# VH-VL binders against q9vr94: the designs that were tried, part 10

Target 1, 124 residues: q9vr94
Amino acid sequence: GVTEEQMWSAGKLMRDVCLPKYPKVSVEVADNIRNGDIPNSKDTNCYINCILEMMQAIKKGKFQLESTLKQMDIMLPDSYKDEYRKGINLCKDSTVGLKNAPNCDPAHALLSCLKNNIKVFVFP
Key: E = the ipSAE of ESMFold2; O = the ipSAE of OpenDDE; V2 = 0.75 times the mean of E and O plus 0.25 times the DockQ between their complexes.

## First folded at step 4 (VH-VL; framework fv_becotatug)

Design b3 (at its last look DockQ between E and O 0.06; V2 from the best seeds 0.00; counts 0 for: pae O 11.6 > 2, off the site)
Fold by OpenDDE, look of step 4:
Structure b3 (fold): chain C 124 residues (1-124), chain A 116 residues (1-116), chain B 107 residues (1-107)
Amino acid sequence: as target 1 above (124 residues)
Amino acid sequence: QVQLQESGPGLVKPSETLSLTCTVSGGSISSYYVHWVRQAPGKGLEWLGYIYYSGKTKYNTPFTSRLTISVDTSKNQFSLKLSSVTAADTAVYYCARELYYSFDYWGQGTLVTVSS
Amino acid sequence: EIVLTQSPDFQSVTPKEKVTITCRASQSIGSYIHWYQQKPDQSPKLLIKYASQSFSGIPSRFSGSGSGTDFTLTINSLEAEDAATYYCQQSNSWPYTFGQGTKLEIK
């Protein structure tokens, strides 16, 4: 598996791509999201959506289970994988019925669900 | 300890609807997926579908037109309805709990025979 | 759907022998393979999850290995009570699918 340093480095790259697209999302807010403080606003939700899309976890507002499982195996240190498999399992229907436009509600719902079901939560 | 138990008629006539209930005891079903799996006599296991605690469902493709899975959270019960049954639907039907993508608890199964 | 093919379909073995059952997936499924034991007139019982993790209460003689497309269930020092049909199951993709089963008889 990857090291934690590699994981965080990859996360940083994703932030570098997504943050500039959402100028109303400050670095501080992004850091708060990383730490599990997930606000509910259009800008932050769509920022989260950007990150999740890069992770291939969400597409057009739909949770991508198989893709997420694959990416998890690649992107996470081994010590994180069991907990994330648990969380993903509990959240695999978290986006069903939600509309993606305009507020990126599925992304918010998915990340919130993961945060609530993963003890050792990591996010870029 | 979590226990699942299937119940329902053991005999169903062709073209009728097979109805089963899965009762969960010894634990909460919140945040869990419950699956239905069947096994024809002398054959392997076939996945039918699942339902989440919230009521969200997924069905295996061959059964999408005939299968309905529902949940009664107040009774801690899950229901399966399979319409337009034929002899091919004769099987032992299991409900099973999924945790972490594996089925850790199974009901004892209930045999349903489709016969005129 | 992902097809799981087990080998062999049937095996007759003597107690204390080592038994190996193989499960091959039609495509890569990572480690999202699980093994179940089903004794006659009983429901399946989870043995191994995620290819190599023993489920709670499972004897140490049961072990699993593999990744990608090829997986193995191993029973070291077979006991009479191990007579059963064993199934592999994948949870990588919908629909969930099972192998055809391997029936193990004890001489």
Scores: ipSAE 0.000, ipTM 0.624, lowest interface PAE 11.6, mean pLDDT 91
Fold by ESMFold2, look of step 4:
Structure b3 (fold): chain C 124 residues (1-124), chain A 116 residues (1-116), chain B 107 residues (1-107)
Amino acid sequence: as target 1 above (124 residues)
Amino acid sequence: QVQLQESGPGLVKPSETLSLTCTVSGGSISSYYVHWVRQAPGKGLEWLGYIYYSGKTKYNTPFTSRLTISVDTSKNQFSLKLSSVTAADTAVYYCARELYYSFDYWGQGTLVTVSS
Amino acid sequence: EIVLTQSPDFQSVTPKEKVTITCRASQSIGSYIHWYQQKPDQSPKLLIKYASQSFSGIPSRFSGSGSGTDFTLTINSLEAEDAATYYCQQSNSWPYTFGQGTKLEIK
């Protein structure tokens, strides 16, 4: 299985791609999002969307359940998988009705749902 | 495997600046956060602050005016400076790695004594 | 700042006993509590992360439980090598804080 170091390294790559694209999102704000403090603003929502798209979890504002479950098997340590699988399935409809919202609302809704349904919240 | 090692003077005079380095081996310094934690003799652990490889820092509130944490990427080293020290700053100083929320690797620690 | 209060501060124990150490947070921290073991003259060693997940290589006699404000570290059948000071640490909020420590000694 994948180690926590490997999980972090994959997440760091996504942060290194996405964070520079959103200069109003500071490293401290990104760290707070990682820790589960998820603000609701256009800049932070679209930063989250960038990462979720790289994870193949969201595409054009729609949650990609099948792809997310596949990526979870690749990117998470075995000890995380049961909890994440349950939470991911509970969030399968979290973006319904929000597709193409102008402020990256689907990304905020998806990540907020995952945070509320996964005990140990981990986000790059 | 990542390894951290603290180094620096073991004795510092009151009112001077305590200066330590944390040398990282066995991994990239751009992979995680490095924290400084100290422990006065016979006492518990006290979090001082962190640095991310980009240079971004956060300090525990009592230390914001005296503490500087920095990185030298050419040497794979993190540094701690604590100004205006008193006997209360006598402690073992640790650097520690955080990946996600917990400290999974710690240096061996270095004792710094503040004495006239 | 989140205060973590451990109990007991000190306990003298015999091998094979079940030992329970508690950590109470001054406000809810979810499951963002981690447990460390520190033997004399050594650096801390991570035992349990996220309240209940064992770190790599940790003996199965160590377990953790709890959520919210009340957390427990359990040693099921204490061994002599487990004499150490144990700390809880929260990562829910900055600044990260530690409990005051629980020292276990062997009778």
Scores: ipSAE 0.059, ipTM 0.714, lowest interface PAE 5.8, mean pLDDT 87
ESMFold2 (binder alone), look of step 4: mean pLDDT 92; pTM 0.940

Design b4 (at its last look DockQ between E and O 0.08; V2 from the best seeds 0.00; counts 0 for: pae O 5.0 > 2, grease 19.2 > 18.9, placed apart)
Fold by ESMFold2, look of step 4:
Structure b4 (fold): chain C 124 residues (1-124), chain A 116 residues (1-116), chain B 107 residues (1-107)
Amino acid sequence: as target 1 above (124 residues)
Amino acid sequence: QVQLQESGPGLVKPSETLSLTCTVSGGSISSYYVHWVRQAPGKGLEWLGVIYYSGSTKYNTPFTSRLTISVDTSKNQFSLKLSSVTAADTAVYYCARELYYSFDYWGQGTLVTVSS
Amino acid sequence: EIVLTQSPDFQSVTPKEKVTITCRASQSIGSYIHWYQQKPDQSPKLLIKYASRSFSGIPSRFSGSGSGTDFTLTINSLEAEDAATYYCQQSYSRPYTFGQGTKLEIK
């Protein structure tokens, strides 16, 4: 597995790519999302979608369960894996029925589910 | 390995500005959060504020009118300025790095005494 | 802001005893609590992160538990070098806050 610092460096890259694309999402709002305060607005949802697509967790509004589990096994420190695997599987249907929803709603639904089902929610 | 080190004058007169620098060295670290925390003699830890390497800041509410935290990207340095100090600002001042919500690296701390 | 209240403020403990320190948050903070040890004239040292996850190199006698508002740091079989002040810290939201500290002394 990888270290927490390596995980942070990968997350920093994703934030550095995505945050400038959504100028209405401030650093403080992004930090709130990281801390699990997930607002429901177009700008914040699409910022979240950008991050989740870079993680290969979502594609065109559909949760990519198998890809997410593969990425988790490669990218997380060993101590995180069991809790994340459990939470990821609990969220397998979180975007069902939302694939065509506007405003990046599937991304909001997926992240909200992961936050609720992973004891320590870690997001870039 | 990332290392943080505080520096600055150890004695500041009342009503003047306390000014400290946190120098970050070791490994290339360009976007971590750096926090300032202080501890009055015999007292607990008090969070002052945070800066992202980009310059974005958040201050603890009692300090919003007196505190400025800044970054000099060319020197890998973060600065703290606390204006209008009183004896109540006498403390050991720490800078600390946040990695995923916790403070994993701390400077050694520097004592600042505010004395007439 | 989120207030963290530790109990007790001070505890005098015999070596090899089990020590329990509590931290109560003024609102639910999930598992975003971290524990630090501070010895005299030293910087704080991270012990436990995310309520229950030991930081690298920390002795197994240190453990943490809890979620929501009530958190516990446990030292199983206290050793003399564990005499220190212990702080909880929340990172659920800014401003980050610390508990007031719990000082452990050896009888």
Scores: ipSAE 0.129, ipTM 0.726, lowest interface PAE 4.9, mean pLDDT 87
Fold by OpenDDE, look of step 4:
Structure b4 (fold): chain C 124 residues (1-124), chain A 116 residues (1-116), chain B 107 residues (1-107)
Amino acid sequence: as target 1 above (124 residues)
Amino acid sequence: QVQLQESGPGLVKPSETLSLTCTVSGGSISSYYVHWVRQAPGKGLEWLGVIYYSGSTKYNTPFTSRLTISVDTSKNQFSLKLSSVTAADTAVYYCARELYYSFDYWGQGTLVTVSS
Amino acid sequence: EIVLTQSPDFQSVTPKEKVTITCRASQSIGSYIHWYQQKPDQSPKLLIKYASRSFSGIPSRFSGSGSGTDFTLTINSLEAEDAATYYCQQSYSRPYTFGQGTKLEIK
């Protein structure tokens, strides 16, 4: 597994890519999202979608379970993996029935589900 | 509103171990890094090290042999231990929370004087 | 480590004047620079995040700019309460480092 430092460095890169695409999302809001304060708005949801897409966790508004598990295995420190595996599995259907456009609802639902089912939650 | 508060003895003898505690209140920091920064009297800020909720640490190079940072998640407390102190370790010691790379909350700081 | 060099070390200005403090990094750090204000006998206070983003509750007279290696903190129309030492800090890589500080006195 990777170190926490490596994990956060990778997250930083993802944020650097996605945050500029959504100028209405402030750094503070992004920080709050990382901390689990997840608002429900088009801009923040689609920002989250951008991050999740980069993680290969979501595609066209659909949760990618196998891809997510694979990415988790290579992106997280070992100490995080067991809890994340459990949480990810619990969220396998979190995007079902949700419309991706225009508000990126699946991304919001997925991240919210993950936050609620993972105690030590990390997000870029 | 998150609050950090440093506590510990204000006076330490040379060669002894400086021990401080940072108590966090007003919010969870389970996903945050907590840093220790010190400031010698009349001088600038010096980064000492960091700890994550999981207990992972990184120390500034000059302190790798003397510095230990730990966390007690049950108490929301972080600890700093600096061994073999000298007069050069006299400083105000701060703990600070990192919110994605910046220090948004700081403790008030606690002065530790190293003197015989 | 990444070295941050501030300029000037000290500045004495009159109220209502514009103040500019610069911070230069020894290597490119993108926008991973933050500015802090420290008043006597107080802890540092975050002013600007990521070179140009004002932290919550910070007066609009404070602004930041720059990218790469050169950064600037600007105080437009200085007030008496702005007397303090200002520090830049990089979070591009560990160890985190601070500038040496700029002491601002108000006449």
Scores: ipSAE 0.017, ipTM 0.711, lowest interface PAE 5.0, mean pLDDT 92
ESMFold2 (binder alone), look of step 4: mean pLDDT 92; pTM 0.936

Design b5 (at its last look DockQ between E and O 0.06; V2 from the best seeds 0.00; counts 0 for: pae E 12.7 > 2, grease 19 > 18.9, off the site)
Fold by OpenDDE, look of step 4:
Structure b5 (fold): chain C 124 residues (1-124), chain A 116 residues (1-116), chain B 107 residues (1-107)
Amino acid sequence: as target 1 above (124 residues)
Amino acid sequence: QVQLQESGPGLVKPSETLSLTCTVSGGSIRSYYVHWVRQAPGKGLEWLGVIYYSGSTKYNTPFTSRLTISVDTSKNQFSLKLSSVTAADTAVYYCAREGYYSFDYWGQGTLVTVSS
Amino acid sequence: EIVLTQSPDFQSVTPKEKVTITCRASQSIGSYIHWYQQKPDQSPKLLIKYASKSFSGIPSRFSGSGSGTDFTLTINSLEAEDAATYYCQQSYSWPYTFGQGTKLEIK
């Protein structure tokens, strides 16, 4: 498994790509999201969507269960995996029925669900 | 060490489909993206598309109607199919691994010539 | 797409000289620029990643700098083996794009 430092480094790369694409999302807001404080707005939702897409967790607003499980196994330290695996499965239907455009609602729903079902929650 | 190797026919007729395979060895590809890049003789590098470990793909706009990239994770093989080829598709085709946004490993490339 | 424009297209230099190649992006891409070396009949090789980080095994004479839109690859004290075409590439957004290349010949 990866180290915690490696995990955060990888996460930072994702943030560095996505954050500049959404100027209305401040670094402080992004940090809050990282810490589990997830707002509900078009810009922040779509920023989250950008990150989740890079994680191969969401595609065109659809949750990618198998992809997410595979990526989780690669991107997380071993100590995180069991809890994330359970949380991911609990959130498998979190995006069903939600429209991606224009507010990236699926991304918000998915991340919120994961946050609510994973005690040790990490996000880029 | 990670190695990528392209394979496929070096000659394709116009209007036919160009098919290539990229075999990855010496390391895991699970955490990486695999890209296809081509280079026409004496020209620069052109990005064709990418495939994620999950099988998700992105194609460069000019190729969206003709290009299909797939993966066989059991074999660590990636495939490229480019349909309706013309002489303009003559090039050396590379597969490359993206390790966090840079292409850190490349195949040796394989020349594909489109000719009648 | 993001357009990368390199300068110069061609350069002929004497060994031990300092060489500078520039790459300009059509928009800000942070540090998501990478440099590759391609020798004749060989595949590209990664030299510099993220504008300024040397890839493993790359000689110290190669360095990169820049951020935003303007980037530079520098070869300090050119060697004969450095004859190649150099490309910048951005990974800020899809589609990934390359510069047109800079061919470096050694006198």
Scores: ipSAE 0.006, ipTM 0.630, lowest interface PAE 9.5, mean pLDDT 91
Fold by ESMFold2, look of step 4:
Parts: sequence; structure tokens; C-alpha cells
Structure b5 (fold): chain C 124 residues (1-124), chain A 116 residues (1-116), chain B 107 residues (1-107)
Amino acid sequence: as target 1 above (124 residues)
Amino acid sequence: QVQLQESGPGLVKPSETLSLTCTVSGGSIRSYYVHWVRQAPGKGLEWLGVIYYSGSTKYNTPFTSRLTISVDTSKNQFSLKLSSVTAADTAVYYCAREGYYSFDYWGQGTLVTVSS
Amino acid sequence: EIVLTQSPDFQSVTPKEKVTITCRASQSIGSYIHWYQQKPDQSPKLLIKYASKSFSGIPSRFSGSGSGTDFTLTINSLEAEDAATYYCQQSYSWPYTFGQGTKLEIK
């Protein structure tokens, strides 16, 4: 089990990798996404996709259920795991039909579903 | 099946505030965007703005100073307020649900007439 | 903002013929275009999403194509009930926008 501090430190690393790749995504917008304000635009969706790929949650537009559950064990405190496991399973089909959609659509769909089904939403 | 229904006054005086409610039944509003779209008589569709169930909004540029969209998740309701209306705001007002990037369900629309 | 220009504005068409309606975006929007049908005094109805994917329950005579900036809605055997106004709409970025509409009438 990791601590909340370790969870947020790992999240900061992922943001440090992904945010510079998307200069149209401001720090304010990234903070809003972390807090559950999930926009629907190419640049924000692809920023989200970059984060989700680093978490091994998405690959080529397809939700990676088993990898996501494994990464959850590595990156989240024990107190988060039951709620996340439930929410992750409820979202296993969230990218079905969107795998080949352009502009990182599957990432937006997946994160929106996770936000909807996980009470303690955590995103870098 | 999901249904959206607009309600509110059909007549509003100039300079007053237009206020409408969109009630969603037969489905969840969670994880969906709800949009307000209007159509002046005989004209095309005009996007007004959007709200996510979290309360986050985006407004079309001409309406930024006059438009407020809000949500009451306990009632499955979305609200629109448009202040300082003129005759140019006379239109049929629709609410519509965005499910995965398209407007899959629309309300029946409600005509709002702005006149003295 | 992204401007969508439809062509034609109006078309009078013969039943059973193939009808095409075009939508051109002012910048590339991938496949983030959707088509709606609106009959008089009714709300719009989703026909085609993501440029080419039919919505549930839509007759197979309706199809869509295109990507980037140029999109087409096709009715491959027009029926009398297809007389309506058709709109394209982009969901690529805020603000969402609609084309000006294409009105189809039956000859």
C-alpha cells in the first residue's frame, strides 16, 4: 500500500511528462480536469489520453481493464482500492465503439465514465 | 427510454430574465453533457451552451454575459436563465443530451416569445 | 469558432432518387460531425454520428461519409417522409456549431 503523498507524487510526474506536449492545455485547465471538469476538445482529450496511457489504462483507444487494475494496486492507497475496482469494472465497456475514433475520443469517454463511477476521483 | 422536457413561461417582457427548466426522465444524467439550443421562427439552430452534471459550463460567446446554466442532480433537472432579453431572443428553446459527442435525445422544445 | 457551410440551402427532389447534402468545415474536425433531421414543428432527430455511423433505428437509406473538412449526407432512395430540414453539427471543440440547414422538398 502506498500513501496519499506517494500517490500525488506519482501523479505530478505524469503531469510533468504530458502537459508540455499540449501547450493549448493550460495549468488551470489541467487542474480543472483533475477536479472533475472534463472538457470535450481535441487538445484536452489528448492530454487525458497521455495520462491514461502512462497509467496503462488505454492503448490505441481501447480500455485496458487488467492493466488498469494492476496499476491501481501500485499507485493508490488501500483505502481507495475497493471503490476504484468497482468503478473500473463498471467502465469496462466505456470505449466500445470508439476505439478508432479520432482526436482521443476514447480517453474522454473513459475518464468521464470513471469520474461518474468513482466517488473519490483522482486524476493527475 | 430517456426523455427530456422543457418547461417555463412562454411569454417574457423585454429586459426581463427568461427562465427555463429541462427535466430528464427514464435515464441518468450522470456522465452526460446537457446542452441548450434555440431556433428563432423560420431560422436555423443556435447553440447556447452546455453543462456537465458536475456543474461545469461553457457558453457560446454572444451569451457569456447574459446566460446562466445550472443543474440540480437530485431532481434530474437543468436550468437556463437568459437575462436582459429582447425580441431577438424569441425562439423555440431545446435541451439536448450529448451522449458520447452527439445529441442523441432532444426535448420537444418550448417557444418563448419576448414582447411588451 | 468553427463554421459549417451546408450545400445546397434548398433542394426539390424526386422520390426514389439519390440525394446528397454536403457540409464543409472551416478547419479540420476529424470525424466529429453529426447529422440531424428536423421536420416542421418537431425537434431535431439524430441520423448519423461520427460522420458515418447510423444512430439506432435510422433507415439504412441514410448514410454519411467524409473526414477532415468535407462531409456528405446521402439518402440513397428518397421517400416522401424524408422531406425535412437537415443540419450538420460539429462536436470537435467549443463552441459547438451547426450548419445553416438544407431544406428538402418533394417534387
Scores: ipSAE 0.007, ipTM 0.551, lowest interface PAE 12.7, mean pLDDT 86
ESMFold2 (binder alone), look of step 4: mean pLDDT 92; pTM 0.944

Design b6 (at its last look DockQ between E and O 0.08; V2 from the best seeds 0.00; counts 0 for: pae O 9.7 > 2, off the site)
Fold by ESMFold2, look of step 4:
Structure b6 (fold): chain C 124 residues (1-124), chain A 116 residues (1-116), chain B 107 residues (1-107)
Amino acid sequence: as target 1 above (124 residues)
Amino acid sequence: QVQLQESGPGLVKPSETLSLTCTVSGGSISSYYVHWVRQAPGKGLEWLGVIYYSGRTKYNTPFTSRLTISVDTSKNQFSLKLSSVTAADTAVYYCARELYWSFDYWGQGTLVTVSS
Amino acid sequence: EIVLTQSPDFQSVTPKEKVTITCRASQSIGSYIHWYQQKPDQSPKLLIKYASQSFSGIPSRFSGSGSGTDFTLTINSLEAEDAATYYCQQSSSWPYTFGQGTKLEIK
């Protein structure tokens, strides 16, 4: 399986790709999101969307449940998998009704649901 | 492999400023959180504060008026300054790296004695 | 701030015995508790993270359990080298806090 250091490195790579694309998202704000303090603004939501797309968890505002479960198996240490699998399944409908919502709102809804249903929340 | 090492004067006079550095080798400090923790002789561990790789800090409440934690990315160093020290500040001072909420790498610690 | 209370403060232990150390939080902290071992004249060493996950390279005789407010570190077959002080630490909220420590000595 994937080590915790490998999980950190994969997460850092996603952050290094996405954070520069959203210059209004400061490093401090990104750190707060990583720790589960999830603001609701266009720039932060679209930063979150960028990372979730790299995880293959969201596509055009729709939660990709099966892809998310597959990527979780690839990207997380074995010790995290059972908790994440349960939380991911609990969030299967988190973006329902938001397909036409602006400002990357589906990404905000998905991440908020995952944070609320995964006890050890690790977001890049 | 990431390693942390504390350095600084072992003896500091009362009312002066305690100054320490934490040098990080084997990794970039811009990617990690670094904490300072101290331990008075024969006592438990006391969390002092953290610096984020962004340069932002959080300090334990009793220390907010006296503590400054900073980073110099060009030197891979973190610094601790504790002003107006007394004998109660005599302790072993550690720097520690946080990877996802726990402290996985610790320095060896450096004893600082406050005495005239 | 969150107060962590360990029990016992001190325990004298015979090798091969099972040892349990408890940590109680003043409010719920989920699974955001971590355990450290500190041998004499050494820095702390991470043993268990997130209540129950062993850190890399830690002997299997060390395990952790609990969630919410009540947590336990277990040493299933004590070795002489396990004589140390053990600390729990929470990361659920700022400021991070440590328990007061539990000192284990070998009889």
Scores: ipSAE 0.026, ipTM 0.665, lowest interface PAE 6.7, mean pLDDT 87
Fold by OpenDDE, look of step 4:
Structure b6 (fold): chain C 124 residues (1-124), chain A 116 residues (1-116), chain B 107 residues (1-107)
Amino acid sequence: as target 1 above (124 residues)
Amino acid sequence: QVQLQESGPGLVKPSETLSLTCTVSGGSISSYYVHWVRQAPGKGLEWLGVIYYSGRTKYNTPFTSRLTISVDTSKNQFSLKLSSVTAADTAVYYCARELYWSFDYWGQGTLVTVSS
Amino acid sequence: EIVLTQSPDFQSVTPKEKVTITCRASQSIGSYIHWYQQKPDQSPKLLIKYASQSFSGIPSRFSGSGSGTDFTLTINSLEAEDAATYYCQQSSSWPYTFGQGTKLEIK
C-alpha cells in the first residue's frame, strides 16, 4: 500500500485540478470538507463531484462500486482499507434516485454516506 | 457522558434580542457540530441552525436575518442570538450535538417566553 | 426544503400492540432519516438513525425501515413507557427538517 504522505500528495493533486474549476469554493471551504464539514450547495457539491470523478468513484452521478474499491485499494494505506471497504459497500445505493444536474446531489450524498460509515475519514 | 446544557433568561421583551448559551461537558466540542432546535408550546420541532467546529454556520432560511450562532472553544460553549423577537419566538430552545448527521445528545432545553 | 409528513398524527393503543408510524419525504433522501422519541417535559431522544440502525441503549422492540421517500418506525410490542411523541428528521439536505410528530398514548 501507499504511505500516508503519498495519499495526501495524491489528494493535493486532485484538489489542484478541481478547486480552480469552482471559484466560489474557497480554500477554507475545501479544507473544511476535507475535515468532514460537508456543506450542501451547488458549487461545493460539484467540487466534490469533481474529486470523486477523479477517484473514479462517481460517473454521471452514479456511484461506481467496483471502480471505487479498486481505486481505494491503490490510493489508501493498508490500515485504511478494511474500514473503507465496509463503508463503500454500505454506500452502494447512496446515489440512487438522485439527479446529478444541476446541483451534483449524488456527489454530496455519496461523500456524506462515506463520512457517516467510515470513522477515519479522509478526503483531498 | 456527553452533556449539553442550555442557559439564559427565561423572559425577553418584544423587539429585544434573545441570548442563550449551550455548555458542553464530557467531551470535546472541536469534533462535533452543534445545532439549535426550538419547540413552541404544544408544537413540533423546528431547526434553527448549526455551527461547525470550524466556526462556520448554517441558518434556517426564516432566521438568516435575525439569528447568530457562535462558539467559544475556550469555554466549551455555544451561543445563540435571536434579534427582534416577537411572541412567535416563545419556545423551548434546545442545543443538540450532531454525530454523523443525527442528533445523539440533546440539552434539557430552556423555555424562553417573549412578553411585554 | 424537504417536507416530512408523518402518519398518523395521533394514536391511542394498548400495551403489547404493534405500532407503526410512517414518514414520507417530499423527495428522495436515501437513508438519511432519523427517529426521535420525546416524552412529556423531556428533550428528544434518538431512537433510530439512518432509517434502520438502532441507537445505543434502545430496546429491541424499536425498529426502522425504508429508503428513498417512505420510512417506517415500528414498535413491535408496545410498553407503557413508550407513551411519547415521535419525530422523523432528515439530514439529506439543508435545512434539516422534522416531521410534524406522532403522538402515542397508551390506554
Scores: ipSAE 0.006, ipTM 0.623, lowest interface PAE 9.7, mean pLDDT 91
ESMFold2 (binder alone), look of step 4: mean pLDDT 91; pTM 0.940

